# Ledger of designs, part 5: VH-VL binders against Rho guanine nucleotide exchange factor 33 (ARHGEF33)

Target 1, 176 residues: Rho guanine nucleotide exchange factor 33 (ARHGEF33), of Homo sapiens (Human) (a8mvx0r265to440)
Amino acid sequence: KRQTVALELLESERKYVINISLILKIKATFQGSDGKRNSKERSLFPGSLRYLVQQHLDLLHALQERVLKWPRQGVLGDLFLKLTNDENNFLDYYVAYLRDLPECISLVHVVVLKEGDEEIKSDIYTLFFHIVQRIPEYLIHLQNVLKFTEQEHPDYYLLLVCVQRLRVFISHYTLL

## First folded at step 1 (VH-VL)

Design i9 (framework fv_ifabotuzumab)
Fold by ESMFold2-Fast, scan of step 1:
Structure i9 (fold): chain C 176 residues (1-176), chain A 120 residues (1-120), chain B 107 residues (1-107)
Amino acid sequence: as target 1 above (176 residues)
Amino acid sequence: QVQLVQSGAEVKKPGASVKVSCKASGYTFTSYWMNWVRQAPGQGLEWMGDIYPGSGNTNYDEKFQGRVTMTRDTSISTAYMELSRLRSDDTAVYYCARHYDLLTGSFDYWGQGTTVTVSS
Amino acid sequence: DIQMTQSPSFLSASVGDRVTITCRASQGIRNDLAWYQQKPEKAPKRLIYAASSLQSGVPSRFSGSGSGTEFTLTISSLQPEDFATYYCLQHNSYPWTFGQGTKLEIK
């Protein structure tokens, strides 16, 4: 059932990308000709967000190609190895997101409450939390794929390294 | 066969720095985490940090943060641990140890140890 | 940081005895626990990994059990070569932490 858990990972990524894309649309609604609105938009949302969204979009495209054309020895660990390697700043941008998040939450509380739209505020918080939880969710999905991967499989080692990197990252950073 | 061979004993003065090497052979160096663990005379084992040689990513115990630097040279399959601003309580045997995975694996092969003595 | 506490810190036993060493974690670590044996002036050697899996080449008299926060290492029939200090290690979350060690004297 290795293909089944790989399909679950793909479906999870598809749903996640849809959700984080909603944040960019919400962000865009704060833009305008007024400089104060543009300033508030930047303060409300972490500067790393656009880079993170693009990285997840790239990952989704790569996962879709690999999983939909899944051979007997299908491999996907290399995609996550690339995402988390030293040459890619993905984890650094995730750290920047986590660092900036408390201020953004506080500003959303102030700005949206003045607007009087509690549902929008709740939606924004939910989307922020989705991003916080995504690295832990990758760990769970990759462990599921690893569980159904034989030791002799070309993906076995790649998945082990990815799981190690994600556990290290999570243990260093308390995710709220 | 897997072997981790460490550099020889060092004697340093307080305030100096020491750089210990660990040369790996018998496996793909870039595929396994390399850990550094020390043991003061008559004391227990203390984890200092690790490095993934494939990327250079490091993790340090907060106690050593700012004083320790872990590096590697993939062309010669060698890992390095440099500890600066040495104090007398840094006197210890320093070990390198290989770690494969976080699911079920832990330190499976160890270097022979490098004795570092810090005295005036 | 996760604190690892071993009990007892010192143990004296006779050849043939059944010996049990306990390791307690300050928070849940699942089965991310290993046991090490260290003989005088030598590097530690892994005996058990994943709380209960015996390292290849280690005698079957050694066994590990437990999960979560309480773990035990058992030597079913102590031999002279088992003179050593024993350490537990958690690798569930950084920083990796060792127990303080249990010194076993054979008499």
Scores: ipSAE 0.000, ipTM 0.438, lowest interface PAE 20.6, mean pLDDT 81

Design l1 (framework fv_lacutamab)
Fold by ESMFold2-Fast, scan of step 1:
Structure l1 (fold): chain C 176 residues (1-176), chain A 119 residues (1-119), chain B 107 residues (1-107)
Amino acid sequence: as target 1 above (176 residues)
Amino acid sequence: QIQLVQSGSELKKPGASVKVSCKASGYTFTSYAMQWVRQAPGQGLEWIGWINTNTGNPKYAEDFKGRFVFSLDTSVSTAYLQISSLKAEDTAVYFCARGRYWLGYFDYWGQGTTVTVSS
Amino acid sequence: DIQMTQSPSFLSASVGDRVTITCKASQSISSWVAWYQQKPGQPPKLLIYKASSLESGVPDRFSGSGSGTDYTLTISSLQAEDVAVYYCQQYNSYPLTFGGGTKVEIK
């Protein structure tokens, strides 16, 4: 059922937003007391993180409005066309995240070893990799929506374009 | 498997000092913060603070700074709460609980230590 | 400090009833809320974290929901063993704060 896979995408986005919000909470904890700033803090976490969180929050709100009020011919492809087009810069911020991640992982390793909490290091790495996996997950979700979309549906070709854009993007980058 | 076992009840006079222990078992002691919460008779739960079990660094809620001191003995996986210059208003059940530094919810709790301060 | 206002303070219901407890934060806590169950003479027990995540070993009749400032704990079919005081707790920011508690009793 098409509505069922659309709801799965929405719930996946809700869970994902919760996970990336945890990274921000961990970042705040590493900064120590409220009102203190540490220049090393920015290098510890990718600089693109704040922007990516905002983009995913915007997408979540749009998906909630679209999916919860699902009409007879509900459309999702336009949301992802907007997200992935040149005007939005979303994929550029994702590239920036991937570019910065290896150094951030190395710095987290050093800082956490000094602080002595090995479990927090594992959790931070897991959350970092959730972000790495999100674009491939979008591809899977959109393919599932497309699978249950009739060829004559207004969303059919929008989803096809989205799937192609994401495949091209992923082909240039690998999961860590 | 995972357990937090606290010391027995204490009856103290105003002005005395008390030291409550919390012994952890079944997990890596230094991988989780030790949280402290109190509950006055017939009242709700009140967060006191937490201690980083690996570094020994404590954090206290504002109302508990000064007389309340957290400490550790990592060799025996035990955390301590010491209260000095006891007042009647310190009468409460004191709980230790396990929590992660970046997450402030508590998945395992000690059984509680009743501290009664009376003349 | 974030103040957690819990309601009702007392609730009496029959076995099999749907019970709802609410918790209101003085500012948005972004789903960083946990729910605990405390029986007389026992420590609190974690039921729910992240507003809606059920802790392992907790019966599925317990559920949590909400966002922003308003959160609810629901017991879909109250059982005799559910008689307890329930507390919400925010962990969006320090200091950590608890709701005042809701005492649930069987009629």
Scores: ipSAE 0.000, ipTM 0.505, lowest interface PAE 12.1, mean pLDDT 83

Design l10 (framework fv_lacutamab)
Fold by ESMFold2-Fast, scan of step 1:
Structure l10 (fold): chain C 176 residues (1-176), chain A 121 residues (1-121), chain B 107 residues (1-107)
Amino acid sequence: as target 1 above (176 residues)
Amino acid sequence: QIQLVQSGSELKKPGASVKVSCKASGYTFTDYGMQWVRQAPGQGLEWIGWINTYTGEPKYAEDFKGRFVFSLDTSVSTAYLQISSLKAEDTAVYFCARVGSYYTPWAMDYWGQGTTVTVSS
Amino acid sequence: DIQMTQSPSFLSASVGDRVTITCKASQSISSYVAWYQQKPGQPPKLLIYAASSLQSGVPDRFSGSGSGTDYTLTISSLQAEDVAVYYCQQSYSTPYTFGGGTKVEIK
């Protein structure tokens, strides 16, 4: 059912936002010690992360309003068109995240070696990976919604455009 | 390129029936729905309904249920509107229009030229 | 059904004037609004879709705005060729209802 797959998307976004928010809490823990240190040193976390968290929080709020009060012809595609259009710059910040990630992984490794906390390193790497996987996961969720959306539905062509944009993005950046 | 070409004008007596055609070209017919809109002389636009070109399922506005019937011939990329038991108030220009595209979601991006149906008074 | 109330029904303005046409939905339609221009003897032409997106080939003096229940079509500098009737349409829920139309004339 269309409502069922919309609810699955909402629950997936809720879990994702909790996970991506945890990375900011971990970042704050590390930066508490380094708040007074020289700004010459690079950040342990990608600079685009705070922008991505904000974009996903905005999306979650909109999805909650839309899906929890699901009308006869509930629509999701407009939210993802907004997320992926040029005015939002979401995909640009996502590219910046992917660009900066390898150096951050290396820096996290060095810091963990000095502090001896292997569990934190594993948690951070898992969260980094979740962010990498999110665009492919959106594609799957939107394809599922489209599967149960009729041609006449106001969401049909919106979802088609979103699916096409995400496929193109994934093909360019080889996301897994 | 993309075109919707409608059949010619019709003059009919009350109680007769009419069948308007709308032939699509320049795109895959079954990828886009077809909407029907009418405009009575000197009046605004009125949505009649639409038809899913892949499944053939029609949907009508309440006022048009019964006498108005949508049909398709996908082999020639043509949609039809049939009106039975014609009344004077059916006098109008009838338009077909393609619903949406990747570039114009939610909107009727290509329209037929219109078919004038006159029911003699 | 969702009712689309369009105002004004008629306006007369001079070349170069900024004109605005408003469309109010009886319930929130989440920017599912298109604007059409119809000249005498012609089918309607799509100007704006998704409340604010300009259709390819349409002059940039046309713009759309709004959210929720209230939407506006603006012509920033009216030209003689813009004499036409303008219609809004919601596509949030069937039936896809039109506004009553606004006839724009030059003084």
Scores: ipSAE 0.000, ipTM 0.457, lowest interface PAE 18.0, mean pLDDT 82

Design l11 (framework fv_lacutamab)
Fold by ESMFold2-Fast, scan of step 1:
Structure l11 (fold): chain C 176 residues (1-176), chain A 120 residues (1-120), chain B 107 residues (1-107)
Amino acid sequence: as target 1 above (176 residues)
Amino acid sequence: QIQLVQSGSELKKPGASVKVSCKASGYTFTDYGMQWVRQAPGQGLEWIGWINTYTGEPKYAEDFKGRFVFSLDTSVSTAYLQISSLKAEDTAVYFCATSYGKYLPYFDYWGQGTTVTVSS
Amino acid sequence: DIQMTQSPSFLSASVGDRVTITCKASQSISSYVAWYQQKPGQPPKLLIYAASSLQSGVPDRFSGSGSGTDYTLTISSLQAEDVAVYYCQQSYSTPYTFGGGTKVEIK
């Protein structure tokens, strides 16, 4: 059953990446209309978004290679260990994202109110909050993989460390 | 240049209150939490708690709940520690610290410390 | 709460000696350990984080090692300027706790 929960994690990442790629499409539309305004000082989207999307795309690629060719002792904890390591800025990007989000929400509200378009506002907010929820979702998926991993398995300690790192991060920077 | 600058030493009578400040500079104040640590004369380091500079939510070690209160003024990048109903046992050097560039609290920048002396 | 037991409480060694300070956690802390140096009248200074990562600007004679519950700080060749109190700290869960400290002196 370990392969089953690994496949569930992979499918979750695929769906997540599709959802956040829609944010980049929307961002490109706004930036296209502002194509020659070098003096535009504020953005509707957090500056960390580009880095977060790239990190998730890299993770998806690695998970696909690892999980689709799953050996008897398939390992994926090392992917998350590297992602959550102090030398990787991934979690720092999440802190920056959360910091910038309130102003972006306010700017989206003003822009949408001017145009009267309620539908796009709802979609943008939904996409913003998919990103907010992703770290807690990783914790749940990794706990599920760990549940079906024997203590002697080469992935056991790697998954345990990742689960504890994510718990501490969520506790330190509350993600509701 | 990243630095934390704390307010000057305080001499207080038992029952008084004190408010220690910690002004941050050289980084975005709200990106990293502010930690508080004390050291009684001749003793080791004791973690008081931390405050999330983005949300404003404090978390205290059990022994410091009640009389110890963390607060922020983000407009001037300053964190505060207030101690009410001071006791002689509160005599210590109080440090603020932050973990610039680290998601876990490995305290790489510290204030110089504020000495609080409580005596009659 | 996670207890950090540090030993020895004090040590006296000669310049050039290899010295080791140990720290034992009451439960596994998965390398979430830092080491600090404190000189009289100064705030602590971070030396090592994540058990074995050397902080920028810290001399390479300082190193950290360990896993699980047992961690060690090593000074490969003690210098006169290393006279200080050294503290370990766990960052695995709140409340964050420090070891009792090790006072290092020159003979």
Scores: ipSAE 0.000, ipTM 0.475, lowest interface PAE 13.2, mean pLDDT 82

Design l2 (framework fv_lacutamab)
Fold by ESMFold2-Fast, scan of step 1:
Structure l2 (fold): chain C 176 residues (1-176), chain A 121 residues (1-121), chain B 107 residues (1-107)
Amino acid sequence: as target 1 above (176 residues)
Amino acid sequence: QIQLVQSGSELKKPGASVKVSCKASGYTFTSYAMQWVRQAPGQGLEWIGWINTNTGNPKYAEDFKGRFVFSLDTSVSTAYLQISSLKAEDTAVYFCARDFRGYSYGLFDYWGQGTTVTVSS
Amino acid sequence: DIQMTQSPSFLSASVGDRVTITCKASQSISSWVAWYQQKPGQPPKLLIYKASSLESGVPDRFSGSGSGTDYTLTISSLQAEDVAVYYCQQYNSYPLTFGGGTKVEIK
């Protein structure tokens, strides 16, 4: 069952990356408005967004390689250990995202509302929400993988550390 | 290993401008926002604003909009604070500081030594 | 803006004494408070973050506690090198704001 829950995590990451990639398309649409100037002083999207998208793309590629070629002693905790490591800045970019988000929501509301483009506004808000939920979702997926990992497995300690790091992070921001 | 080194003290006349530098070393410059804080003589700490070192986008506290301008030279891992039309009340020690863990955290883990700017006639 | 009120503004204590400094926010800051130590002629140094987390390299005689609007910095056994001004800072929301500072001196 361990392979099954690892495949569920991979499938979840594929869908997530597809969804957040739409943000880059929407951002490009705003910046590519012919004859309409967008001020660089106005940040419609959190400054951390480009880094978060790249981090998730990198994770997806590594996770695909690892899970699709799943051996008897398949390991993926190292990928999340690297992602949540203090040197990586991933969780810091997520913190930056959460702190910047209210301002971006307000600005998007003003800018998009003025032009009456409700569909784009709705899409942007939905995508902002997907990013907010992703860390709690990682915790659930990693707990599922850990549940089917024996204590003697080479991945056990790696997964345990990752789960602990994510629990601490979530408790820090009172995310439920 | 991680260091923020600021330019030397400045003595200026009212109406002049000053440009304070803050050179970072020992970490990836563009991965952490640069914060600016000042301290007037005998006073406490006052937040000026921050600049996103990756995008160059600055944010200023309301009291510091207009005459205060943040800029970057990422090729030499240096942040700048420029104050134009200097007034006596701008006399203070100006600190740059690294935002803890990245962007918009609002917590300062490493500080420059400070640059004293004195404005007098 | 969130106002940070520190008390006392000044305290004088003996080496080995337990000293406490309090910080009150004008609204709940959800433990997003840090404490800094500033020695004469030096920049501030981060001591405590997230109300109670001790920064690496800081002596364990320093501790933080509190929740909601009320926070405390404690020095369990004051040392001569602890003479400094201590500042609390909220980072729950922008603009970032600091307390007025507490000057700690040895008797």
Scores: ipSAE 0.000, ipTM 0.460, lowest interface PAE 17.5, mean pLDDT 82

Design l3 (framework fv_lacutamab)
Fold by ESMFold2-Fast, scan of step 1:
Structure l3 (fold): chain C 176 residues (1-176), chain A 123 residues (1-123), chain B 107 residues (1-107)
Amino acid sequence: as target 1 above (176 residues)
Amino acid sequence: QIQLVQSGSELKKPGASVKVSCKASGYTFTSYAMQWVRQAPGQGLEWIGWINTNTGNPKYAEDFKGRFVFSLDTSVSTAYLQISSLKAEDTAVYFCARSPYLWFGELSYFDYWGQGTTVTVSS
Amino acid sequence: DIQMTQSPSFLSASVGDRVTITCKASQSISSWVAWYQQKPGQPPKLLIYKASSLESGVPDRFSGSGSGTDYTLTISSLQAEDVAVYYCQQYNSYPLTFGGGTKVEIK
């Protein structure tokens, strides 16, 4: 059922946002309210992360409004068209994150070799993994919604374009 | 002004317990970790452990596990060190100190210190 | 555990002298070292962090240098108020460890 797969997407985004919120908690415990920053901490958390977190929070809010008040011809493809358009910079920030990721992983490796906290290392790797995997997960969810969307539905073309954009992105930019 | 004010000196018998307080002011309490350091009479500085003021999670040096317990009351910006089953060897000045959250929270320097609390354990 | 060895344990110098205190780690600590000043009856006070960064409000006569396992605290022109015990502290690895201290006195 179309409504069911839309609700599954919403639930997935809610869980994802909870997980990536750990990045903000970890960053907050390292920085302090006075804005004092360690250079290693700055390098570990790319500037793109703050923007990406905010975009996902905004998406979650929009999805909640859209899916929980679901009409007969519910539409959500427009939300992902906005997210993935060239003017929004969302995918560009993902590209920046992926570009910076190898250096971030290298820094985590070096710091852990200095007898660091093993749980912190695990949490950081898990967060890196969640971020990298989210775009492929969006593709799967949107394909499921599209599968239960008739060709004449107002959401059909919107979803089709989103699926195509995400496929191209994953093919050329995703580090698995 | 940033200040850490500790409770007054304590004279205890072996087997008793003591609870030292450290009240912070002049900054956001949860934005900095609280470290604890001991200095025995005429000796140098010895790290006891730290507590994450955001999560409440403590971490102790090996020699201080068991009898030493850190706690917080964030509503009054206060950290506590409780020592149970006191021994003569626990006689020392106990310091709390503020530390920035660096890469690994406990692996940090101590930018502001409390005045110290003298704990004397004797029969 | 990383052992921090300070030398000398005691020094006596004249006002205006350049004095140096050294701290040797049992393994590389990648500049994650801080220096503290403790005057009689007072808590320690942070002077330097990350080997060479001067803490706000600390006089410019204090400086730190070093890398790897060897670090130095320098007082370029000793003042009467600098009488204290100085400690290095590594924060590269758990558990945190301090040097044994260097007592500085004026002749």
Scores: ipSAE 0.000, ipTM 0.467, lowest interface PAE 16.0, mean pLDDT 82

Design l4 (framework fv_lacutamab)
Fold by ESMFold2-Fast, scan of step 1:
Structure l4 (fold): chain C 176 residues (1-176), chain A 119 residues (1-119), chain B 107 residues (1-107)
Amino acid sequence: as target 1 above (176 residues)
Amino acid sequence: QIQLVQSGSELKKPGASVKVSCKASGYTFTSYAMQWVRQAPGQGLEWIGWINTNTGNPKYAEDFKGRFVFSLDTSVSTAYLQISSLKAEDTAVYFCARTYYKGLAFDIWGQGTTVTVSS
Amino acid sequence: DIQMTQSPSFLSASVGDRVTITCKASQSISSWVAWYQQKPGQPPKLLIYKASSLESGVPDRFSGSGSGTDYTLTISSLQAEDVAVYYCQQYNSYPLTFGGGTKVEIK
C-alpha cells in the first residue's frame, strides 16, 4: 500500500546514493591522491557531480526521517517540491551534468584505452548513466505514491505538482 | 511575496449567513491546500477543515459539518468559508492558512476575519 | 480524536531565563508536531515543525524536542519580544488538533 511504495522509494534512494558515491571514489582515483598535481587538467567528470551527490545525500536523510517514522497521514511530496524548486538549483545542476557528460565520456574513453582496461570503462559508463536515469525513476516512484494517495490526503496536491514538474523536465531533456 | 489576505470584519444577526474570503498571492494557488482555523474570544485555536485547491474537495472536522462550506475561485486565487444559520457561538476570529513544503505545518497565515453574531 | 494537553497554561519569567513548555498527546504522534507563537491581535506564526525543525527566520533560541506522546518547546534565553501565547499542534492524523496554549509573560 502507500507505506509500502514509500519504503520502496526510500530503498531506491539508499541504493542510488551508494552508486553515486562510488563514482566519486573512481573520480578521486583518476585525479590521483595529490589533487594539486591534476588541478590544471580538465576533469574527467562533470563539475556539477559533487553538488548533485550532496543534494541526493540531503534528500536521503530527509526521506529516512519521514518514511521510517511513517504516520497515518504521511507526507513526502514537500521534499520533492523543495528539491525541484528553482531556489535549490538541483535541476540546474542536473542540466549542467547532462550538458558536460558527452565530453567526459570521450575523455574517459581515451584515458582508459591507454591502460587497456575495458571493464573499468564499462563500469564508469554504468555509473554515469545511473545519474542520467534518476529523474525518470523519481517520476515513477512518485506516481506510485500518488496512486495510493486519496484526493483528500494532505500529500495529494504536493505529489501532483511534483509529478507535473518532473514530466515537464523529462520532456525537455529525456533524449539522454 | 507570499501572502494570504482576508476580508474585513462582519457583524451579523443570528440566522444570517456570512462569507469570508482569503486571497492568495505570490505562489501557485492550486499547488497548496487551504486550511481553516477559528479562535473564539479568549480561547485557543480550533481546526475547522481544509480544501484541496486543485480538486475543490473539502474535508471538515465533525463539529463543523453542515453549516460550514468551503469554496474556491481559482481564477482570482481566492478561497471562501461560508457559514449559514449563524449562532452566537460562531463568534470568533476565522483564519485561513496554507500547507506548504513543510508538510502539514501551517507556514503562512491570513490576518484573520472577526465574525460577531449578536442581535 | 487526538487530544493535545499543554502545560503550564501560564508562566511568568525574567529576561534571560530558560523557558520550557510541554505538550502531551493522547496517543503517539510520531513527531508530527508543530509549535506556533501568537501575539495579541496577530495570526499565529510557525516556529517549529516535525517536533525539532526550526522554521526559517525564527531565532535559534527556540528549539523543540520529544518523541512518542511527549514534546517540549524551549526558549533558551527569554527576550521581551517573546511575550505571546504558544500552541502545539499534532498533524499525525485527522482531525488536526491544537493544545490549549501557554501564555508567556515577563516579570
Scores: ipSAE 0.000, ipTM 0.459, lowest interface PAE 19.6, mean pLDDT 82

Design l5 (framework fv_lacutamab)
Fold by ESMFold2-Fast, scan of step 1:
Structure l5 (fold): chain C 176 residues (1-176), chain A 124 residues (1-124), chain B 107 residues (1-107)
Amino acid sequence: as target 1 above (176 residues)
Amino acid sequence: QIQLVQSGSELKKPGASVKVSCKASGYTFTSYAMQWVRQAPGQGLEWIGWINTNTGNPKYAEDFKGRFVFSLDTSVSTAYLQISSLKAEDTAVYFCARHLGYDYVWGSYPFDYWGQGTTVTVSS
Amino acid sequence: DIQMTQSPSFLSASVGDRVTITCKASQSISSWVAWYQQKPGQPPKLLIYKASSLESGVPDRFSGSGSGTDYTLTISSLQAEDVAVYYCQQYNSYPLTFGGGTKVEIK
């Protein structure tokens, strides 16, 4: 069952990356309208989003390689240790995203309301919300992998550290 | 095992229509966009467009708007390319390929898995 | 549209040779370039993505490099099974465009 929950994590990341890529496509669509109304389209999205998209793309590539060719003692905790360590600022950019999101939501509302496209506004809000929920989703997936990992497995303590890091992050920032 | 399996070769007369299928397996169909590329005999690769498998929204390159239509049947993990009013210039091998989706602002992952290709020949 | 120009169009080399294929974009593509290998009767196979990242399962004799508008695919020691047509692709901006291809053959 360990391979099954690893595959579920991989499929979750694939779906998530498609969803966040749609945010960029929606933004591109807005840039094609009257330039006078949409000259500052980049301000509709938090600046931290560019960094986060790249981090998730890198994670997806690594997970695909690791999980699709799953060996006898498959390991993936190291990927999340790298993602959550102090050297790559991922969690810091995630905090920046949450901090900047309310202003972006307000700006999207004003811009889209003036353009008369209420449906696209709803889609953008839904995509913003998916990003907010991603860290809690990682915690759930990693707990599931850990559940089916023996204590002697090379991945056991890597996963345990990841789960603890994400719990601390969520407990500190869920009030944001 | 990730696979994209396309329908067999087609021989059509000018003015007919053709529908090429691309059946995905080994991954969650709605997690990757489906790209379409053609290759005329002895020529290079030409991008036609893509369809978002989660939303069903298609996007076409300028030269392929009108006669080319993308569709999906998510219940069987299959994408389709339909070409109407076939012309001799449509003679080519048509490939499907999976992709993370269109993102012109920051770029995206390229086409990591391809179907084997469907040869469409248009002749009288 | 971004035009991708490959050189050479045809290349003949010996087994063990170092082979270089160049791809030039009509404007900067910020390393959003991929390289594909296509053997006769087969679909293209991804070799390199984001200019220099080697796809899983691809032999390490293949490498990519470059920045801005100029990108290179290198095969450090050509093998008989490397006979194919190689294509570059920019995926920096819509529409996605491919190079014209480079046919590699053994002497």
Scores: ipSAE 0.000, ipTM 0.459, lowest interface PAE 11.8, mean pLDDT 81

